# Ledger of designs, part 308: VH-VL binders against o27280

Target 1, 266 residues: o27280
Amino acid sequence: MDSMNVPEVLEIKRIVEESESVKTFIFSWDFRREVRPGQFVMVWDFRDEKPMSVSLIDPVRSEIGISIRRVGEFTDRVHGLSEGDLLGIRGPYGRGFELMGRDILLVGGGIGMAPLAALADEATARGMRVDALVAARTADELLFLDRLEAAGVNISTCTDDGSCGFKGFAHERLLTLEENHDMAAVCGPEPMMFQVMRILDERDVPAQLSLERYMKCAVGICGQCCLDDTGFRVCAEGPVFWSQELSRVREFGRYRRDPAGRRVPW
Below, E stands for the ipSAE of ESMFold2; O stands for the ipSAE of OpenDDE; V2 stands for 0.75 times the mean of E and O plus 0.25 times the DockQ between their complexes.

## First folded at step 11 (VH-VL)

Design Z16 (framework fv_libevitug; at its last look DockQ between E and O 0.63; V2 from the best seeds 0.00; counts 0 for: pae E 2.2 > 2)
Fold by ESMFold2, look of step 13:
Structure Z16 (fold): chain C 266 residues (1-266), chain A 123 residues (1-123), chain B 110 residues (1-110)
Amino acid sequence: as target 1 above (266 residues)
Amino acid sequence: QVQLQQSGPGLVKPSQTLSLTCAISGDSVSSDSAAWNWIRQSPSRGLEWLGRTYYRSKWYNEYAVSVKSRITINPDTSKNQFSLQLNSVTPEDTAVYYCAREYPRDYYGMDVWGQGTLVTVSS
Amino acid sequence: QSVLTQPPSASGTPGQRVTISCSGSSSNIGSYYVYWYQQLPGTAPKLLIYGNDRRPSGVPDRFSGSKSGTSASLAITGLQAEDEADYYCQSYDNSLSGYVFGGGTKLTVL
């Protein structure tokens, strides 16, 4: 039996409330199958299926965690589930982050911190120094702060409304941070990632950025996750791209596509 | 720390049953974090995984498809060991047989190995 | 024929860097972790690399693993006489529902 493209039905082992609007759903996982920070799974609630980033990878406990923000009908239904309830999971899919060097910078906006929290855990477990810039619109949306502190991550925060940390955008806060990192990993709203990428490129810091696009198959066949001008498939060649790969993508930071394939501004 | 000690006959006649035992010290065969494997090695086929047994609220077995019709792996919690039975052997089953612990069950690979037992299948 | 393909031999001189490749498919290395084992003459295999690129306690940092697509590599830097051994890659294969090993690479230190 090949289960790579068919959802496995898994029991929700634990639910962690990360914020008012974000929950992490934890499942037992067979760690013969590789899962890397930056990869995603398709979550199936027996009606609909949506891509979600892996936020916890714990081989010792044989657990995987998936963080889901309540934003619509699908996620409302999933947030209504309890421990012991069932979800379908297929994957993981996509290219994850690569760790390099000794000093790394994470820049995350909102739920984009989910894959970066998994990366932070792996980086600290390897003895790397981790700085994280955690951004959100408001203090209530800053995610994983306690978890990152417990892992020994050096945290800087910013909020659009100034309710916690630096008041302003992530790229503005980034300008005030030290330029002594071997690499960076970035995930969040695409306009934020575009601005952050520009700064990191000027500093000659190798950067990996995680993109979101509409997905149907998640395995690179249907073409719904393709990036204009390159033919990169977010579900296959991504979702994590190097900044130099993204420099060839004219749509990055400019527009997205809806489920019908129409261009929609950011 | 953890040690695996193998025992069993080194000579088996064709069509008979190959039977080996792996004794565990420093760990429990019923550990909910471990899996207990059999692997064999021959000059013609190299290393071949045969199967594993593990406990998770109940006992589970997984067997290589190449031997699934002939193999049984059984835990013995009272003696803290696990066994290999391979029925209807032929000379192609001649190999060095290893037991190995996998810990944690699915991730660290086979981190502790027994000493190996040469089993010759010959009339 | 092994599901995972390794070169049958490799060689180097003391102090040199040597790499050993392991080639598979989407049903194994492409989706599943890769492990490496060292087997010294007359002994059982010993776990050298797990989780594609992680070292167990006690394995020198001159051994490293990597993976790209459906291929994996073991690198040995600062080659020493004691490194003369057979090296095997291992993964899980979903189509066979079981663990699979490479054919092994005999490393000679000249």
Scores: ipSAE 0.518, ipTM 0.785, lowest interface PAE 2.2, mean pLDDT 89
Fold by OpenDDE, second read of step 12:
Structure Z16 (fold): chain C 266 residues (1-266), chain A 123 residues (1-123), chain B 110 residues (1-110)
Amino acid sequence: as target 1 above (266 residues)
Amino acid sequence: QVQLQQSGPGLVKPSQTLSLTCAISGDSVSSDSAAWNWIRQSPSRGLEWLGRTYYRSKWYNEYAVSVKSRITINPDTSKNQFSLQLNSVTPEDTAVYYCAREYPRDYYGMDVWGQGTLVTVSS
Amino acid sequence: QSVLTQPPSASGTPGQRVTISCSGSSSNIGSYYVYWYQQLPGTAPKLLIYGNDRRPSGVPDRFSGSKSGTSASLAITGLQAEDEADYYCQSYDNSLSGYVFGGGTKLTVL
């Protein structure tokens, strides 16, 4: 197996507080190694290991960023860390986003904006026009707005409570937008992604969607992240899928597997 | 505009030390972004990376396994240059030697090259 | 004996599309960025493609790079006489802890 499967112990270079519940941890990166938006890394705090999306890719500063939402014991521990502390990082893994065309639409919900923020940077660097629909439950949960704006991204916001931007869900806001794009990238809650994909399909906009599943090995061996009924492994064949691929996945937008392998509804 | 100017002898006897220098203009050898490389080219071995030196709070050197026991790359901040020393040369070390810069803007591709120096190892 | 494998030669007529392949392994192209260099006769190599598919300033858009799995490819559309040169792919190999080059492809414009 590739030496990349061994966690590299890295020092936290910087911590960016994105919101009350989300922090971005920045690490030095050897950019001889490829890293693409949409790929993930396994983060090891020397007790447990969790997959996290790459949210920042900066070759000029030789840095990558990993955005982590505080949701449980592992992330609680990680959020307690400071600059200069150590984490184990192995990867990157998975299939990242592909860019095509000149105009791209990004639709993100909550922490789903993490990989899309990285994609936005790459797309803008390539001279693409980037529109981003950023959704969250409340205004204080909207992520990366300043960063996206600084990159030249055209931002539309959507909040469940109407505290910022369009009041409603991302797919509802999308219905109000008349412009078509050459491609779309989507990441967020699966119910959101499911509805967004439907709309994009109706509009004949090629779409890529990033799925989140429970992962253990990240190398396509353990099968914990297998999707019904295709057998797609989110860590190997994904996490980024084309809409055509997801149309074959029965569980998409409906349920996921928990650590014990049980079906858990969204 | 960044330029690399190579200098050194083109003829070296077997068992002696090959020595080349690469002078930098338009950038600093101690840049915290760039890396400075030596590469050689021959008909028999093609392009072959030999090693690099770079500064990141301290100096680092990386050498190709094939020449690691014989090679030394040294930066000279006072002259803004870096050098190559290859000990115990044999005719197999006959090649055109290049210095080259890696730069993060180009994802650490070698974006600037020296003019090349033919070094012949012969008795 | 190069770590990365290229065809030794390629040819095309003006205006044609030609592709040059570069085959590696999981220890290099599979995990690391690919670069392409153009070397005109009697000159030093010139960076043509970086980061798999990116062009430095001054490189025409008729040059394109792509990467899939453990292989990379350089495509030249609208082939011109001045494109006659040697082309080299380059990557990093973790098993060798160093940069590796392809054997080079001599492109002839007929």
Scores: ipSAE 0.914, ipTM 0.947, lowest interface PAE 0.5, mean pLDDT 95
Fold by ESMFold2-Fast, scan of step 11:
Structure Z16 (fold): chain C 266 residues (1-266), chain A 123 residues (1-123), chain B 110 residues (1-110)
Amino acid sequence: as target 1 above (266 residues)
Amino acid sequence: QVQLQQSGPGLVKPSQTLSLTCAISGDSVSSDSAAWNWIRQSPSRGLEWLGRTYYRSKWYNEYAVSVKSRITINPDTSKNQFSLQLNSVTPEDTAVYYCAREYPRDYYGMDVWGQGTLVTVSS
Amino acid sequence: QSVLTQPPSASGTPGQRVTISCSGSSSNIGSYYVYWYQQLPGTAPKLLIYGNDRRPSGVPDRFSGSKSGTSASLAITGLQAEDEADYYCQSYDNSLSGYVFGGGTKLTVL
């Protein structure tokens, strides 16, 4: 029996409002089953299912958290749910982040901070030094700052509009920081990740990047899962990839695929 | 510190019921973060998990499929202990029996073990 | 037979690195955490590694765990005479709905 492909109907234990557009849904979890930062689950509302990154992994309380941004019909319905309501959860799926060294950098944009918050918890529990650059369009979209601060993470912020911290983009802020890290983990809009990756490559910092568009491919929903015109296959090992794997792919950070498989600019 | 102390017979006749007890000190059998396991060890089968009991709003029991029809694991909150009952024993049930705690349950593994009880099934 | 496969024996000399493997399938190691236990002669097993690669308080850094796909490994660096023991891996198996152990590896320090 393949229990990983059968959704479990779980009760929403607690809901945390992270912002006007983001909520974290917390469920009891059987921690005999492995779950790693960077992995995702399929969330089923009994009509549709969508991939969502795991944002909280708490074996002490036997809880997982799934942070969901309101962006369409499915997520609007899920945001309308209350504690005690039920959701189907299938997974986890995908390759998680790998921790190396003692000093790590996290660079998160918007909801991309969600899987990195789980990673920060694990890195801190392992005694690592964690620096986080948290980026968003506006101050109201900066996520998990209190949670990161409580964990002892060194936080830098930036907003596109200058409403909190550095005024500018994540890569512009990164250029002003004096860094010495053994590795980095990056999650956010693909253009942001591309610029950050380029800077980290110049600094000889190995980076792992999480690509949301490969979550469906990891569970077999997408029929084509390649990053370049030659049919290069990395999706089976996703959604988390090392920067060395992505630096050789022409379309990363430059364009994506539409439903017809055509390249379109970001 | 948490300690587990085992007691029970060292000799049981074939077809009879094996009964063992694990007394807990330093923790509560009804702690909702813990799970309480029985494991046995024999030269022929190695380490074999038999089952566990734990409290989460109510009591839950889980048993290995190989013994499910013959096994009962019971918590006793008044004595702060849990027991193993294994029915219709055969010489193949001869083993060293251990009780063990998971704390917190699931992720952290079996962090505290009893001393073990050698049970011989013979006439 | 054990559901998880370990070599029955391993050996090393003081100061060397020894690795003990544990092989399973998608129904166990592929989806569930791996644990390692050390059993000294005449004693109960002692938890050595949990959560694939985490050490309980008091377990020296010489012991480390790793997991890749459906296999796991225990590594012991700087091997010492007191490390001579039986070592067991453990996981959960969803088709059996229970915990499963490896057959054990007898480590001899030469």
Scores: ipSAE 0.761, ipTM 0.887, lowest interface PAE 0.8, mean pLDDT 88
ESMFold2 (binder alone), look of step 13: mean pLDDT 93; pTM 0.951
OpenDDE, look of step 13: ipSAE 0.886; ipTM 0.933

Design Z17 (framework fv_libevitug)
Fold by ESMFold2-Fast, scan of step 11:
Structure Z17 (fold): chain C 266 residues (1-266), chain A 123 residues (1-123), chain B 110 residues (1-110)
Amino acid sequence: as target 1 above (266 residues)
Amino acid sequence: QVQLQQSGPGLVKPSQTLSLTCAISGDSVSSDSAAWNWIRQSPSRGLEWLGRTYYDSKWYNEYAVSVKSRITINPDTSKNQFSLQLNSVTPEDTAVYYCAREYPRDYYGMDVWGQGTLVTVSS
Amino acid sequence: QSVLTQPPSASGTPGQRVTISCSGSSSNIGSYYVYWYQQLPGTAPKLLIYGNDRRPSGVPDRFSGSKSGTSASLAITGLQAEDEADYYCQSYDNSLSGYVFGGGTKLTVL
């Protein structure tokens, strides 16, 4: 791709069924162009365009992957596609994760494991010790466990219903895990991320959190991606933020905003 | 244990065609994970990428704009080598010419280089 | 005139940290990976850094790369006499549709 603002029409090389509701779509990628864990691309089905996090970065195979959960009309159409079909891809966009230190804790909820799976690959390739807390509502919704295990990641699981691992929420499981990490990366539902951030802050662990909120517009063309206290646009200045930046945002973890600017509880 | 060995003339007359060959051992020129580059170096211009060839279902060639009208890079699968032809040479084409591999292509950079060939363009 | 800008020279003493900069634009370093090469006198360039900050097997960990915006840097810690060489950065440029190199930095170990 000659420009990050022009979609390139790419063939779906391979599709991986991650769960009943999640598929990873794999494309050939020109790895002269930089792509980092935590960044996203705009996926165009020739009718609508939606932002999707990059979940696989494989320069050895010259492949990227995007993992898509089935939640509406656009994602239903994309899930109906087969290997050999075409999608438009533009990007990557956004600030990616930064790695520091010798060990990292990943905390992912549901589809939030997608950008963290790519980060796990990079961290392990750099020789870091990686601990991952993978959370979901049920065992069937836990994602990327086989990839993480193959990469040598130390995995803990929790499910709301107790069908796999710890019974409870991610932050409750985190309270029972080791406190000895140089950094953390967190992605998942905003209430989960808020609770996890508070625990990591008390432990003095610097954390990066990926915000997927209001990603319904093209990058830079709408204000709905803004955080209300700081004026940060998730698509321009995020989606990855340090916990120290998010501690100043009143609505983080407490409520979201509708298009009219009204508070909607999580 | 990949090695690139260059051969070709050290002196070429102005207006003639410069021809260099890069012989590959330890890898295949048709490896679909590699790309095969020509780069030159002169005191006045430094390092200049000239172009590359690679196989991905078919052969692809990419050339630097500065030489695009004069350059051809040709793979030869039977001899496991690739060549450079540069037409209508001038004294400004005097340089040390290198062949180099990218492997895997793109991300990993030019990991193996030939020994270099000094080419002087002079009457 | 190289597309990527490097200082023509740098120097340091043994054991010191030396940093070599490489400055580009949004059409190259801003969107594409950066590579670094070391060239000893009379030899071909050797790949030192790829993917902005990754080392090939056999490259000592005292060599590191970094990238911020449209600029990249090569850092050498614990400088040794053997590090005296020319250093080149490389990226891809989408307006030229090709690889581009910096003008090179001659590192002298004093």
Scores: ipSAE 0.714, ipTM 0.864, lowest interface PAE 1.1, mean pLDDT 88

Design Z18 (framework fv_libevitug)
Fold by ESMFold2-Fast, scan of step 11:
Structure Z18 (fold): chain C 266 residues (1-266), chain A 123 residues (1-123), chain B 110 residues (1-110)
Amino acid sequence: as target 1 above (266 residues)
Amino acid sequence: QVQLQQSGPGLVKPSQTLSLTCAISGDSVSSDSAAWNWIRQSPSRGLEWLGRTYYESKWYNEYAVSVKSRITINPDTSKNQFSLQLNSVTPEDTAVYYCAREYPRDYYGMDVWGQGTLVTVSS
Amino acid sequence: QSVLTQPPSASGTPGQRVTISCSGSSSNIGSYYVYWYQQLPGTAPKLLIYGNDRRPSGVPDRFSGSKSGTSASLAITGLQAEDEADYYCQSYDNSLSGYVFGGGTKLTVL
């Protein structure tokens, strides 16, 4: 956006506790401005800015929601806020998901269900059949099950410890699901996404994957950020990528990079 | 079910104030989900948005830059209507004037329009 | 001229597919939703499309909208004689802080 790239100070209208570690912060939004599932906003607590995926897009109530997992100093401070408190919001930024066909598979791990919950709402509103595979370490960490159920989504769950649904990882559960889909959208830990992508590729299902670690590149914070092996400019594209684009990136699913560009294991 | 009915003079002299009213039935001008717009249409300028008013805890007015110095849009809750006043008119203000509702506001566009009022600015 | 650019005319025969384009910039279509209106002779405009590609109740599915980058399109499939009308796109422009319209396209059904 041109001159709209300045944080707006917005009042927290409502907070939904999704789990012990995840909250959704809901704000009024001017829906003349386009916002799409898969996009993110920069959240400013008047000290630091961090990118957060949009998890609720509700033009009827004129609301957006932003789901935040508590993992560090910034997110701990934000989790301490109450309804009526203020946050700076700017954006949206990044490439959103594209919808095609009649049916879609969503595969989400942990907080990766946040952008997929917004996508599920959109796909359902367009009359698509939506199947969601929701994965987490334990039952208490499964996110958005009530929202997905209310939207009419067909839900499968899996947990590493077997406390809810299939016992095992998302890709192991996916192997037991026989239904074909016109497309898929995947968001979660990168190793999970890599394994899921391989299965979908073998089934000839086009997939879009959301890489949270590239959100800062989409707003130009890292300047010349690009992916290994392809030379693809993530500062111009992302966080959502087609599986075809990711299949040629050596680092995808194997290692990540710190701010200095050093390889770090998952 | 929602209907907008326009009234006002079809002839206005240069330098005078153009005044039009849009009466609302089937909805409330103070509905906090709606916005109430004025748009005009002329052969030379096409469709041109002039401004809108809406209620959300208090009244808000937004005006097009091209007319901002001359325009006022006023809601009237007792009569369930909103009006347009455009000051210091010139022949370039000759147009068909429409009122229109957005509901819900913003995302859903202008779903109901008044019948239109042809206003000629001439001495 | 108009802030959003449309071709001044378009034509087709009954049953044909017709597309009407609407071109803008990053200050409008690139960041804001696009709307389409149909105006029959002597009547007020009627909302055909909102939110880039959504139809209000009562608008037949022959009408569809799309948006890519700073441009939008209205597609009409299975053209009918009653589709002969003027068509206008609309968006919001942040530089002007207001709604903006295209110049309109006169569709003739031959």
Scores: ipSAE 0.731, ipTM 0.871, lowest interface PAE 0.9, mean pLDDT 88

Design Z19 (framework fv_libevitug)
Fold by ESMFold2-Fast, scan of step 11:
Structure Z19 (fold): chain C 266 residues (1-266), chain A 123 residues (1-123), chain B 110 residues (1-110)
Amino acid sequence: as target 1 above (266 residues)
Amino acid sequence: QVQLQQSGPGLVKPSQTLSLTCAISGDSVSSDSAAWNWIRQSPSRGLEWLGRTYYYSKWYNEYAVSVKSRITINPDTSKNQFSLQLNSVTPEDTAVYYCAREYPRDYYGMDVWGQGTLVTVSS
Amino acid sequence: QSVLTQPPSASGTPGQRVTISCSGSSSNIGSYYVYWYQQLPGTAPKLLIYGNDRRPSGVPDRFSGSKSGTSASLAITGLQAEDEADYYCQSYDNSLSGYVFGGGTKLTVL
């Protein structure tokens, strides 16, 4: 497994501007090596290394895509790169999503749609019916709508400000949608995921949730980042967890960690 | 329809070079999406991958460690074919040799195979 | 000795389900996709399964693949007489820097 821990220096083949703050960086990939939706890679700009979810898995074109939101110095530098520039990629890491049944509900918030877009592609390729609830604060933060439509996904949208689709939060919109799915996958801010999980649990829909915690803490693989009640290391046991696993974690949806490692409310 | 047609001698003496050719129809040997493989099959070793060649801005070759010191796989774009050269053969190289395409490369496995060539290494 | 381990034989009767296993390690199946090939007597192998569990066009849906950890399986449901053949798994091995095959399983339809 040592080769998975050494960065490969890859050329940026293509850059897609998803929004003012989000870009997808596309690389050629050796698809003898397995990559699953829900997994992440470490992106190295030759100064710093940060975890990023895989948002495109395209073995036909031999391409992977990594979607990056501009939020700080590292991501600002990466956003300044052009096609033909080089980045180090290490991985993939983590537990990917598992697919079961004939139909799946995807619930994504903001950049949380990135791993779910890759999952949507896999689910549709397997012949599953895919319903997606895409949530954001505003219309310009809704991601991957054109890609999901092209894949044949049945899309519902909601925005906090009502600028696109339903006006309100993801869980409020979910209450107005069809109740029957064989499974669900959820990725977004933890408070959103917690509310969505509660509704899916009431409906007896098994759900997998992808925790963004690892995106805030690069040292998770060393056991430095874990969930308080279970001792789960997000990068080793996650980032994808079944809802029954997360129901045992009292911290989920209530607290996050600050830079000093202290629990703070969402 | 893509077809692979193999040609080459069925008998090679020990210490000589085994030479086989795989002619391609319905696709180009320089297709960016394809890779071109040689595989052999014997009762003693089963199926054994020998190597592959493919074009992506330039030609790339990958060879199995077991034969790397003796093997060369060469594309010929003018004839739309690729060849296998295996040096210093021994009776242990006796096998049915297959050429095969990956398309698309890597993920999709070997979707088209040649008919196979039985090569006997004997004096 | 093959790098990937398969049972040397398997058998079933028409209409039944047969499963053929393929066991590897972290250097191959644990990190790389698995492929399955069917070989009828006197013919070249034919691709049955790629990408762990995907079928090429023309392969009946009664053939399916799965992978868990360092092992993979080929399942054949509704077994038919024409399924009598040798079956091989394949993956990539990073320690050997090359494709590797299982030893093959001879399937007999009783």
Scores: ipSAE 0.664, ipTM 0.841, lowest interface PAE 1.3, mean pLDDT 88

Design Z2 (framework fv_libevitug)
Fold by ESMFold2-Fast, scan of step 11:
Structure Z2 (fold): chain C 266 residues (1-266), chain A 123 residues (1-123), chain B 110 residues (1-110)
Amino acid sequence: as target 1 above (266 residues)
Amino acid sequence: QVQLQQSGPGLVKPSQTLSLTCAISGDSVSSDWAAWNWIRQSPSRGLEWLGRTYYTSKWYNEYAVSVKSRITINPDTSKNQFSLQLNSVTPEDTAVYYCAREYPRDYYGMDVWGQGTLVTVSS
Amino acid sequence: QSVLTQPPSASGTPGQRVTISCSGSSSNIGSYYVYWYQQLPGTAPKLLIYGNDRRPSGVPDRFSGSKSGTSASLAITGLQAEDEADYYCQSYDNSLSGYVFGGGTKLTVL
């Protein structure tokens, strides 16, 4: 039987406070079961179920971590939990990142650094050189810097307000860097990802981008999981896409959906 | 160097209990991240996992469904070994039996194997 | 039958690339990591690949693993005479609650 479609009730083993708005919840995991950076799980608090990216994959300790930003009622309740409390976990789901070559650039914005932190650990373990551009609105919203440093990652930061590193947006910082990489992985707000993708495409750097905004269901077909030109279901065929796949999608970087499902400009 | 040394009878009569022991050197049977497996191999069935034992805060035993009613795997911390007992054997239990370590368990696979013991079930 | 399906044999000449397949289902390879073992005649199996595509220390980089959907493969580049052996894939199966092996592939170097 497919055990990934039935929630497993797991004890919160440890909670790491990453910032005032982000916590990482750590669970024991049976590492006979596959989990890859870029995949997500459904987190069930016994009232609601929401998709969350896997941010820590540690087979040595038999632990996974799930980083959750406080943005609404569900996440507020989960943030109120303590070590020893229980959550339901179903999954993992989705297509993970693929690694190739010897050098990788990671570009993350806000909570988008969560799946990229897991990827950084894997790339480093594979012997790749890892450069990370970590972007946020303010210094306090930069995530995983200590973890990336401990992994030997070369870190650049930028903040919109200039409180840490380069003052400006991720794509503006990237334009001042002349490095070439064998591949890139990008996760963050969609307008940021679109601008970064354009620069990487001009530099002939193949990029993978994670589209977390459409992960509203883990099974079946729904409008929020479907890209307009290709009919891809993000929860089934994503959330990770190569840049050449996204270049054919008119909506990417230009439109978003409101809670009613209406298409509105970014 | 971690080594696994197997011992036990090479001939067992039908309906009796097969008993094998795997002695561990260079590691502890109660190592927090290790798991200790029994696997057998026969020409007709190939490689077949039988079960494992491991320690975290307590001992856990997991057994293959095909042998679950007849099998026991026991760690012995005082002798630094683990054993296999398989009850009510038939000629179909004739195989080369291996013990093997996973370390760290689950993700990393079976990295160290014993030499193997041929067990023939016949009268 | 074994739970995981491998071709019973494969062959190649020195220097060639050889690929050995391993096919399963959603209850095993589709959800769980794949491992590969090399068995020389008269010896115990030796771990060659773990975690789908990772090599233990001491395994040459000419051996590589991959996984897609419910199937996995072992690739050997620059084939050498010493690679002549039986190769087994392994995964976990949730319906059987245990580790499962492929039937093995006998690789002959011509």
Scores: ipSAE 0.610, ipTM 0.820, lowest interface PAE 2.0, mean pLDDT 88

